# Ledger of designs, part 35: VHH binders against o14958

Target 1, 349 residues: o14958
Amino acid sequence: LNFPTYDGKDRVVSLSEKNFKQVLKKYDLLCLYYHEPVSSDKVTQKQFQLKEIVLELVAQVLEHKAIGFVMVDAKKEAKLAKKLGFDEEGSLYILKGDRTIEFDGEFAADVLVEFLLDLIEDPVEIISSKLEVQAFERIEDYIKLIGFFKSEDSEYYKAFEEAAEHFQPYIKFFATFDKGVAKKLSLKMNEVDFYEPFMDEPIAIPNKPYTEEELVEFVKEHQRPTLRRLRPEEMFETWEDDLNGIHIVAFAEKSDPDGYEFLEILKQVARDNTDNPDLSILWIDPDDFPLLVAYWEKTFKIDLFRPQIGVVNVTDADSVWMEIPDDDDLPTAEELEDWIEDVLSGKIN
Key: E = the ipSAE of ESMFold2; O = the ipSAE of OpenDDE; V2 = 0.75 times the mean of E and O plus 0.25 times the DockQ between their complexes.

## First folded at step 17 (VHH; framework vhh_7aqx_2)

Design B3 (at its last look DockQ between E and O 0.89; V2 from the best seeds 0.00; counts 0 for: pae E 2.01 > 2)
Fold by OpenDDE, look of step 17:
Structure B3 (fold): chain B 349 residues (1-349), chain A 124 residues (1-124)
Amino acid sequence: as target 1 above (349 residues)
Amino acid sequence: QVQLQESGGGLVQAGGSLRLSCTTSGFKLDRYAFSWFRQAPGEEREFVGAISWSGSTTEYADSVKGRFTISRDNAKNTFYLQMNSLKTEDTAVYYCAKSRYRYFDYTPSEYDYWGQGTQVTVSS
């Protein structure tokens, strides 16, 4: 078991007015870090270096892929930044073909590698076998769509592909041209089914066949699940998607028996309340965020070795948590539902 | 088929305002930069202003800075040139153009599709 270490080779290039056209033409996929000016302050310099080293490591790991890595200094290259349409310093952008995707997740090498690898894939995954259907069905913690089309040349499939580009890689799009697969999934021709995370039954998008715009609009209207998992690759974007300035947050370690049980109860509660547009629960597995565990424990004054559920104010991080006795059984679905209702009614805030 | 079409041109008195529109089709607006150019009689086509792929950044020629504003409406596949405090020297045929790339440039060669143009005449 060897972990990659920086090999001393610089692979991240500073983008400038002199080289930007060539660089953009050279790479079909370009990772661009738009960073603030680096001051002479030692702390600021080290902070920048940390970011740079992360990108260098990612570049090294993905060297065999046709991915470019560049940085743009907001001050030194202000004109270029304007030309390229970047206005938010500190942001990481992925340029894929004619698309620009903002990365709003944890700036960590492993997270970025995984994110980029996912993004290199086609926006739509084709399902053509039973095994692939099983794999599709096992995905429970993503929004996923699946459509049945006549062929890859179908105008409706093309529309589906275009729609998928709007959401890659955060939402997963699947398609099949196989009648057997379609039958197994109960899909009709040109039908697209929408799966909410942790829900057993899909929603057939109404009024098939669909245009790109219709699909995109539908997904946008349904992109806030009743229960969703916080992911490192989109953690900041997810957190910004609060309802009325709060998040209902549930901590549960899936690998722990108690955490697993708690999560199953939480899923049940979510399924029972999926029609409530005002309910969105954010599940956080502490194992996905080892760097934040201590911070959360300190900030929220909770023990993350145990399942927790609470309401958090996004502005000041003020929070109220459900009391779960140490020696007692986990809360029942009814108890959780009652607590959630109290939160939604404003009784608990 | 990619198409750009300008509208909103006309005759206006000096000091007046006009709003030009460029309606686009055949591509996604949010993937490319767009620019306005103008050409006066006997003059070369010149850069007026641009808007980035995201719409978050704009650039203007010095001659129009502070008077002209470019904006976009993705839902309508249209971007605009608001022209205020118009001067006689602003008289020209105005063209909208699609950049080949997500970035805008000052040179016409970097643009792959153009509108037919709309006449703007500013009288004294």
Scores: ipSAE 0.633, ipTM 0.865, lowest interface PAE 0.8, mean pLDDT 94
Fold by ESMFold2, look of step 17:
Structure B3 (fold): chain B 349 residues (1-349), chain A 124 residues (1-124)
Amino acid sequence: as target 1 above (349 residues)
Amino acid sequence: QVQLQESGGGLVQAGGSLRLSCTTSGFKLDRYAFSWFRQAPGEEREFVGAISWSGSTTEYADSVKGRFTISRDNAKNTFYLQMNSLKTEDTAVYYCAKSRYRYFDYTPSEYDYWGQGTQVTVSS
């Protein structure tokens, strides 16, 4: 996206015990940065100034929305932070109605704008036409759910909508009230289907109809799909969701012909192995993380201009990478499966 | 709709311990702050302690700091007040209260739902 130059207007409000109740009342959605104390140290001061500028730019871009932007100093307003329930300095919190959402992504203007715009949308997207079904089916790189309900007044739809709020904006929830759409998707009344990324066929959630709690539990149990894309808006939560301190990581630039082909091979491996609960591949498109490319190349000693797959220990950054010939000979799905089997069995550390 | 019920009060000797429970229904525990208050005979209702919506932060009146601990059990929809090293001055009716908001405060007027109270009597 094309961001404007920051115009210099101060839109981010510093909260204190004197003003916080008035400010919290004013907005339906509030982006709150709970920041570390600002010290005289030049490095810390500069880091704070950069984050403050990011927030001011986001506030400028979204000034036509009913979104407030605020900061709480962890030292100067320690009593306020305690009242508000914040204990992790440097975190962003989004206050939407009575919900408090912790932002677990990159602190960058474009990431925050997209995240906040997703949050102001309804948690459930309604599908009512054949074109909308086709658009839904084209979404392949997200966890998505779709349910068929009698109407917006259905207690089962309400439970589904409440479950969607738990995962907004990270997981996409869809619903239909139209019998034609339901027939197209092979959905029965009050049935909900769960789609893993890159899979053609959904999982019908068992034992319909569902409570909010049953839907939330099911989604939480299925948040480690066989193949998932790393996203800037959730990168820290995804990275912390490791399997005993390791990730199987695949770099594939979707816009590059070799990257596209490698991703298609990864999708085939994922589809053929989706029943293996020990397998979860984290796909990273380097185009999504331009500022991290150099860091990853140095840390992992790999070349990200080419497809790569490896095992990374997230605690000490040790890694082992599959040898892929320089001559653009991509591994076959079978070669990838053999390598993955060696990783999962412990032959590769 | 929203309901709070205290239990666990009773008679205890000075220096002893007691655990109060507040069973809740009709609200989501992770959306609102929650507090304990107490009222001694002839006194106004006073703040004892609070726990935030996140469960990560707590606050206590100076008179009970280091002796009382607030916790919650999300699976049981229950908040607790663990009272140790009890003094005769702790004798009061103890109330649990739900905040209107995600944040807690020290004044009773910030709380929209209250339990009926449970008597704690500390004898010498």
Scores: ipSAE 0.623, ipTM 0.886, lowest interface PAE 1.3, mean pLDDT 88
ESMFold2 (binder alone), look of step 17: mean pLDDT 84; pTM 0.860
ESMFold2, look of step 21: ipSAE 0.508; ipTM 0.841
ESMFold2 (binder alone), look of step 21: mean pLDDT 83; pTM 0.853
OpenDDE, look of step 21: ipSAE 0.410; ipTM 0.775

Design B4 (at its last look DockQ between E and O 0.01; V2 from the best seeds 0.00; counts 0 for: pae O 8.9 > 2, placed apart)
Fold by OpenDDE, look of step 17:
Structure B4 (fold): chain B 349 residues (1-349), chain A 124 residues (1-124)
Amino acid sequence: as target 1 above (349 residues)
Amino acid sequence: QVQLQESGGGLVQAGGSLRLSCTTSGFKLDRYAFSWFRQAPGEEREFVGAISWSGSTTDYEDSVKGRFTISRDNAKNTFYLQMNSLKTEDTAVYYCAKSRYRYFDYTPSEYDYWGQGTQVTVSS
């Protein structure tokens, strides 16, 4: 096992009005760090350097890919930033064709590499075999869509593909042209099924065939699941998607027997209440966020060696957590539902 | 005290070559990016090229791409601008400048120290 180390080569370029056009022409995919001005303050300088090094490492790892990496100083290049639609300093943007995608996740090399690799893939994965169907069915923690179309040349497939571009890589789009696969998945011609995370049954999008706009609208209306997993690549965006200023947060380590069991109970609760638009539970696996575990324990005054569920105020991080005994007994689905109901009614806040 | 000093300028015929040097003192060379600028009479000072703190990254103005090359010698605390295939329009006073940061910028205001400049004249 060998981990990549910075090789000393600078690959990240400062973007300006002067080189803007040529850089955009050179790269089909451009990773752009929109950063605040670097002051003479030592801490600020070091913070900037840390971000820079992460980007350099990502650029190095992905050198074989046609991905550009640039930085834009918000003060020095204010006009350019405005032109490109950048409004949030400290953000990472991906320019792909005529689209700008904001990365609102953990600024870590491994996370960014994975994110970019996913982004350069085709927005739609074609399913043509039984094995691939099984793989599709095993995906439970993503929003996923699957459509059956006549062929790749179908106008409806093209619309589906264009719709997929709007949500890549956060939502997964699948398609099949195979009648056998379609039959197995109970898909009719031009039908698109929408799968909510952790739900067993899909929703057939009404009024087939669909335009791009219809698909995009449907997904946007349904993109907040009853239960969703917090992911490093979109953690901040997810957190910003609160309901009424709060998050119901569940900590569970899937790799731990108790965490696993708790998660299964949580899934059941979510399935039983999926028709409630006011309910959205955020599942956090501590194993996905090793750097934040200590911070969460301190902030929320909880033990993350155990499953936890609570309500968190997004403004001040004030929180109330369900009391779970230290014994080997986890809350029942009914107990969790009762607690959630108390939260939603305002009894617990 | 930080100092930058250009040398190597002069008169050259079109198609000829010159190598400019910028000798630096008062700071560690590998901590900062450096750039060359030039200013023709009656014109604004314009970016020519730059080199990063590590020396691994360079960029040039479009008009000089393929003709000019910037390099550095840390042991000598010196930066260079190799100018090949010179044109009459390359006539200007050339300045070396120290960036405030590890990365170069195309804006003169982001450079905190400048040399006195060296005259380059390209005759037809």
Scores: ipSAE 0.012, ipTM 0.308, lowest interface PAE 8.9, mean pLDDT 92
Fold by ESMFold2, look of step 17:
Structure B4 (fold): chain B 349 residues (1-349), chain A 124 residues (1-124)
Amino acid sequence: as target 1 above (349 residues)
Amino acid sequence: QVQLQESGGGLVQAGGSLRLSCTTSGFKLDRYAFSWFRQAPGEEREFVGAISWSGSTTDYEDSVKGRFTISRDNAKNTFYLQMNSLKTEDTAVYYCAKSRYRYFDYTPSEYDYWGQGTQVTVSS
């Protein structure tokens, strides 16, 4: 919402077979909206107009960052869409170098600006001081990796950097070349540690040193942590990442005292159950999604002024919520564990 | 180092089928488009068909559309050309080629790496 007024300058380019090679060559980072045909359908026309305005505003905000903004009409440019490899109408693609990234998050100006700013950064952040170690350690609600390598020229660092590109910007990759930093973090040469959100200890990725493929495979196998935060830049992909079409969802507003306390209880439950591969709790901070609060309250029939935990069927939005009486304190970790056990065993469905 | 190697060519009777394979190394299959071309004696290399970086879109030269299918197997670093209902005019050396770009196009100049070719001969 806190964006400048759109100045009316057209910055989003419509691609055609005539111009696409020149436009694609001009930018190292390009935001491409592959849109459905603009038809007489009232809903589709309004959705397209909103998305076009969002892209124009993002292009204005980022005009000095050498980022291109383009559209491809799925019907008018069907042959071009084939050449470009696009098959899902309504999708947003980010072309970074030779990599094509599908954006599967909220199509909103602030979300896209932050996503694109993250993508123009190097895929690996270098840590070289004790203050930077402390900053790294404070990050608890992201999947993060850190490795210790001899130098930027190390083939093992290059493999790590290539793996980081695969997950940018969703997973945070860090590296150090400094022996003091490595000692502080208990890292051995060419070792990579994987940090699951909210856990006390990292996992040392087995069988160092690693190829890019081994690192990518390990990370893919560990992208469903026991407790994870829903983020606007990946919200639709996260909803589709389920076991048998259900999610355990917890609403906790971190800035609210009850929400903060509930989140601390969720962290304890996650730590005590991190070895259960069937458990993944999706934490939603309502402050991250101010426009969706009313929708969730209506759809799930819950009050987000208080912490909530439930199970949601993503195919039909059916849900069951733990009963937390208005006049009682928050559930204990033991009470949550018992409820979760009932959900996972099928007693609550 | 980028390498492409075709296999699966040979002699087949008209109406028959062949599957060509192109094993690859040195590039990531999901970043570039890929194409099959063919060349009959005394002719230029001609586009046969292409598959995009995503693997989800393809295009074919009109005379092979409906008879030939391109696919890929990322785990095996291999692209395929399934050729059905073969005709004598399909006789040619078949080449696989990597695009310079994430997109495909129809001219050989868009492709920076080529296999050595495999002969397909269709007898009447």
Scores: ipSAE 0.621, ipTM 0.891, lowest interface PAE 1.3, mean pLDDT 88
ESMFold2 (binder alone), look of step 17: mean pLDDT 84; pTM 0.860

Design B5 (at its last look DockQ between E and O 0.79; V2 from the best seeds 0.61)
Fold by OpenDDE, look of step 17:
Structure B5 (fold): chain B 349 residues (1-349), chain A 124 residues (1-124)
Amino acid sequence: as target 1 above (349 residues)
Amino acid sequence: QVQLQESGGGLVQAGGSLRLSCTTSGFKLDRYSFSWFRQAPGEEREFVGAISWSGSTTDYADSVKGRFTISRDNAKNTFYLQMNSLKTEDTAVYYCAKSRYRYFDYTPSEYDYWGQGTQVTVSS
């Protein structure tokens, strides 16, 4: 078991007016860090170096992939930044073909590697076997879509592919051309089913066949689940998607028996209230965020060795948490639902 | 089919305003940068302004800075050139263009699709 270590080779290139055209032509996938000017301050320098080293490590790990890694200094290359369309310093952008994807997650090597590997894949995964259907069905914590089409040459499938590009890799798109697979999934020709996270039944998108625009619009209208898992690769984007300035947050460690049980109860509550557009619960597994556990415990004054549910103000991080006795059973679905109702009504804030 | 079409040109008095529109089809507007160029009689085609793929960044020729503004409406697949405080020297045929790449540039050779142009005449 060996962890990768920086091998001393610099792979991240500084992008400038002199080289940007060549670099952009060279790579079909380009990771671009648009960074603020590096001052002479030692702390700022170290912070920058930390980011750079992370990118270097990612570049090293993915060296066998055709991925470019570049940095753009916002001050030194201000004109170039304008030309390239970047205005938010500190942002990481992935250029894939004619697409630009903003990465708004944890700036960690393992997270970035996984994110980029996912992005290298086609925006639509084709399902053609029973085994693949099973794999599809096991995905519960992502928004996923699946469509049945006549063939890869179908105009409707092409529209589906184009739609998928809008959401890759955050939303998963699947398709099948196999009648048997379609039958198993109860799909009709040109039908696209939308699966909300942790929901057992899909929604058939109305008015098939679909255009790209229709699919994109539908997904945008339904992209806030009743229950969703916080992921490192999109944690900041998810957090910015608050409702009325608050998040209902549930901490549960899935690998822990109590956490698992709590999560199952939470799923039930979500399923029972999936028609409420004002309800969105953010599930956070502490195991996914080891660097933030201590921070959350301190900030929220909670014990994350236990399941927790609370309401958090996104502006000032003020929070109220449900009291769960140490020696007692986990809250019932009814108790959780009552608490959530109190939050939504403003009784708890 | 990829198409760009300008509209909104015409005759205006000096000090007046015009708004040009460029309607696009055949590609996704948010994946490319777009620019406005103009060509006066006997002159070379010159850069007027550009808007990036994200719509968040713009740049203008020095001669039009502070007077001209470029904006975009993705839902309408259209981007605009708002021209204020027009001068007689602004008289030209105005062209909208699509960049070959996601970035915009200041030279016409970096653009692969062009509109037919719209005449703007500024009278004294």
Scores: ipSAE 0.681, ipTM 0.884, lowest interface PAE 0.7, mean pLDDT 94
Fold by ESMFold2, look of step 17:
Structure B5 (fold): chain B 349 residues (1-349), chain A 124 residues (1-124)
Amino acid sequence: as target 1 above (349 residues)
Amino acid sequence: QVQLQESGGGLVQAGGSLRLSCTTSGFKLDRYSFSWFRQAPGEEREFVGAISWSGSTTDYADSVKGRFTISRDNAKNTFYLQMNSLKTEDTAVYYCAKSRYRYFDYTPSEYDYWGQGTQVTVSS
């Protein structure tokens, strides 16, 4: 977990019309920062320099990988940006093969390193043993899929693999070609099971076998589970995915005894209410976002060293929080369900 | 198998408009750029306009800027060229082309798949 000190060597390349074709051909994976013009304002110049240092540090950590790191100035290279299809200044793009992936997460070195390392791996993990089945079953806080196919040459496996690329690295895709593994998981040939986070039973995706488009559509329609963990690598996309202009947000520090207990209550509520399509709780572990704790405490006027649950209005970040006194036990699942019902009915706004 | 097929050509009077379509198959629309080229009799193929893989950026030859618009419809796997204020100089066979890489450029060598062409004739 130790992050090395930046050694000062320039590894991030500025793209221009003269070099971009060579650079794009050199790397199968390329991290491209399409940045706003650097202004004469010293504050914006410092903010750019900090992002540049983050990219240089990431490039240093990953220097032994076949990953390129580049920048495109939105004003200086406006003609190049047009050819490359970029229109949102300040965005970070990952070019993987013929795919372009927009990074919608925290611009931080550790977040980017983990994101890029996940992207260089195969989009589908193959399960071939009992130990691997057990490891798969222990993953509870991610959306995950698993399918049983005849072989890697199956058109249905290839469709599954193509679908997995759409969601890498956010959603975990697994496959097996082993009949013993399929039996342990109760999978039929060409069947795919979808696992919602924290639920006991998967959903068999209907109407097997599937096209890539059918799998992608199913996953997109089920990316709002009853309980989901906010992750740094996709935090801005997740936050924009509101329901009727609100998010139900729960802060629970998993490493803290009270946070752990509150999270277990949240899981029970989610399991008991998974059939309610109007309910989706966004769980935030403050340990995942150390730089945002102070901002959230100020914005929401809450103490994140203790469990919290509330409703946040996405337009202005106005919020209402359930009262959980310091000297009382955590709410029961029933008390939490009652509060949630009041939120969903509009009695709490 | 990658395929491109133009349609919508024909005869039109100067000042009129025409909409060309390029129906595609065998590749993902959001991974490559597309361009329209045209070729008048006795001339080389020339760039008309391009739309990027994202669909968010376009570019046009100076001779058609402000008159022609490129768009796409992902659900129909189709690209369009809306041609307005047509001039007799626009008379040509129009070709749609898929970029070899994710970026567009202005020469035919940057494109690896082409439609068969559709004739546009602008009469005085």
Scores: ipSAE 0.630, ipTM 0.892, lowest interface PAE 1.1, mean pLDDT 88
ESMFold2 (binder alone), look of step 17: mean pLDDT 84; pTM 0.858
ESMFold2, look of step 18: ipSAE 0.574; ipTM 0.868
ESMFold2 (binder alone), look of step 18: mean pLDDT 84; pTM 0.862
OpenDDE, look of step 18: ipSAE 0.526; ipTM 0.819

Design B6 (at its last look DockQ between E and O 0.70; V2 from the best seeds 0.00; counts 0 for: pae O 6.3 > 2)
Fold by ESMFold2, look of step 17:
Structure B6 (fold): chain B 349 residues (1-349), chain A 124 residues (1-124)
Amino acid sequence: as target 1 above (349 residues)
Amino acid sequence: QVQLQESGGGLVQAGGSLRLSCTTSGFKLDRYAFSWFRQAPGEEREFVGAISWSGSTTDYADSVKGRFTISRDNAKNTFYLQMNSLKTEDTAVYYCAKSRYRYFDYEPSEYDYWGQGTQVTVSS
């Protein structure tokens, strides 16, 4: 990635009781790091300095945007943190208008820049042309929703937009007001389609038209798709949302021919088993996490140059991996299904 | 339209308990801070306690700390004030108030919408 060298200008502001109202009023979008107390220990001081430099670099890259960058010390400004509603030290919060969004992803400059650029946009993207429909259809590896409404003044569009705010920027919400676009997508007035990643067909959300609460509840119940790509901007949230702390994890490097082929087999397994609500495979492309490859290889004792699938207990990092031979004999969809059934039944743990 | 309505006030003997409710409409509970204030006759409104946008942090006036607890039920659009170990000094009209911001503060001027008030009277 072609990030500039940090130029040494101080752009990240330390918040205090004295300045926080002025700073919060100044920006419509604010990136706030609620950091742990900085001890006199040299190791913790250096780790804090590295995170501070990441924020300064992000602020430099985005200096032409109307984004404020601030930090709050959890100990020195404990009263302020209480007033602001922060209780998880080490968290990064994005304040956009009246919304407070917790960033629960990798603390890296490229991840943060892209996350903040997504948040600059409105929570709903309007599709109004054939080219935009084609671009929408090419998005396969995200949860996305699309609805057809009479206008932006529609109470049903407003409910949809408010639902989108609950999930921005992690889930992509789209809308059209154009009858031609709706016809291309086979959308009826006030209908919303939900696209699970990698599936051939969307789910028409039942019982249109919807309230905000109905849309939010539907999306919450469907945030664990049969196959989901792990993303740096939400990696800790995804990692922590499993009820029992067990993940079926598949490593497949999409840019590698064997990884690409394995991913295609995973998609087939997911499509054939989408009716199993207990199955959720977490796909990790190692290229998305270059700083974690060595850690994963050491921790799981696997080679991420090759496709891998296993079950991981996130609480103790215990793991079991399916044997995939080096001679390019990738498992068939049936062999994967059998292995997955053994995992889900408890025969593999 | 933003509306706040208190209920649960009344007469109670010193040492007793009351629970006040504030039912709300027209705003998102998880985007704004919320506070209880009280006003004795001839006095200014005084801060009692607050809960932040997240629902996870609270603060209280020293005079009520340890005796009063604020909570929130997002499904019912309702805030509560549980008042225990009541004293005659707690006698006042109690108001619920929505902050104009995600953060709470201690001055009434920081709050843009108020309930009508509910009388709490603590007898000796």
Scores: ipSAE 0.694, ipTM 0.911, lowest interface PAE 0.8, mean pLDDT 88
Fold by OpenDDE, look of step 17:
Structure B6 (fold): chain B 349 residues (1-349), chain A 124 residues (1-124)
Amino acid sequence: as target 1 above (349 residues)
Amino acid sequence: QVQLQESGGGLVQAGGSLRLSCTTSGFKLDRYAFSWFRQAPGEEREFVGAISWSGSTTDYADSVKGRFTISRDNAKNTFYLQMNSLKTEDTAVYYCAKSRYRYFDYEPSEYDYWGQGTQVTVSS
């Protein structure tokens, strides 16, 4: 076992008016860090260096991939930044062909590597076997779509593929051209089914066949699940998707027996209330965020060795948490539902 | 198929206003930047203004700054050029153009689809 270390080679290039056209033509996928001006302040310099070295490491690890890595100084290249439509300093953008994807997750090498690897894959995964169907069915914590089409040359599949590009890699798109697979999944020709996270039954998108726009619109309208898992690769975007300035947050470690049980109860509550558009529960597994555990415990004054559920104000981080006795008993689904109802009604805030 | 169609042009007196529309089809509006160009007789096609894919960024030629405004309506698949305080020198055929990317450019070569143009004539 060996972890990659920076080899001393600089691979991240400064983007400017002089080279941006060439760079864009050279790479089908370009990772672009739009950064604030680097001042003479030591802290600011070190912060910049930390970001830079992360990108260098990612570039090194992915050197065998045709991925470009560039930085844009917001001040020095203000005109270029404006031209490219970048207005949020400190943001990471991925240029994939004619599309721009904003990365709004943890700025860590491992997270970025995984994110980029997912992004360079085909936007649609083809299912052609029973084993692959089983794998598809085991995915529970992602929004996923699956469509049955006549062939890869079908105009409707092409529309589906184009729609997938809008959501990659955050939403997973699957397709099949196999009648047997379609039958197993109860799909009709040109039908696309939408799966909400942790829900067993899909929603057949109405009015098949679909255009790209229809698919994209449907997904956008349904992209806030009743229960969703916080992910490092999109953690900030998810957090910005609050309802009325609050998040209902549930901490549960899936690898822990109590956490697992709590999560199963939470899933049940979500399923029972999936028709409520005002309900969105954010599940956070502490194991996914080891660097934030201490911060959350301190900020929220909770013990993350135990399952927790609370309401958090996104503006000032003020929070109220459900009282869970320090015994072997976890809240019942009914108790959780009652608490959630109190939160939604404003009784608990 | 990709289509861009301008409308709203015509004859107007100096100091007047016009609003041009560019109706689009065959692509997603939120994927690309959009620009307006114009060409007077005997002159080269010149940049008028542009809007980014997000709509958050706009830019204009110096000659039209403060007078022209670009906006977009995604629901209608339409871009607009509001032209106020028109001058005789604004007389030209106006074209809307789709950028190859989410960013806009001041050069026509960076645009892959164009409308047929609409005539704007400003009389003294």
Scores: ipSAE 0.020, ipTM 0.363, lowest interface PAE 6.3, mean pLDDT 92
ESMFold2 (binder alone), look of step 17: mean pLDDT 85; pTM 0.864

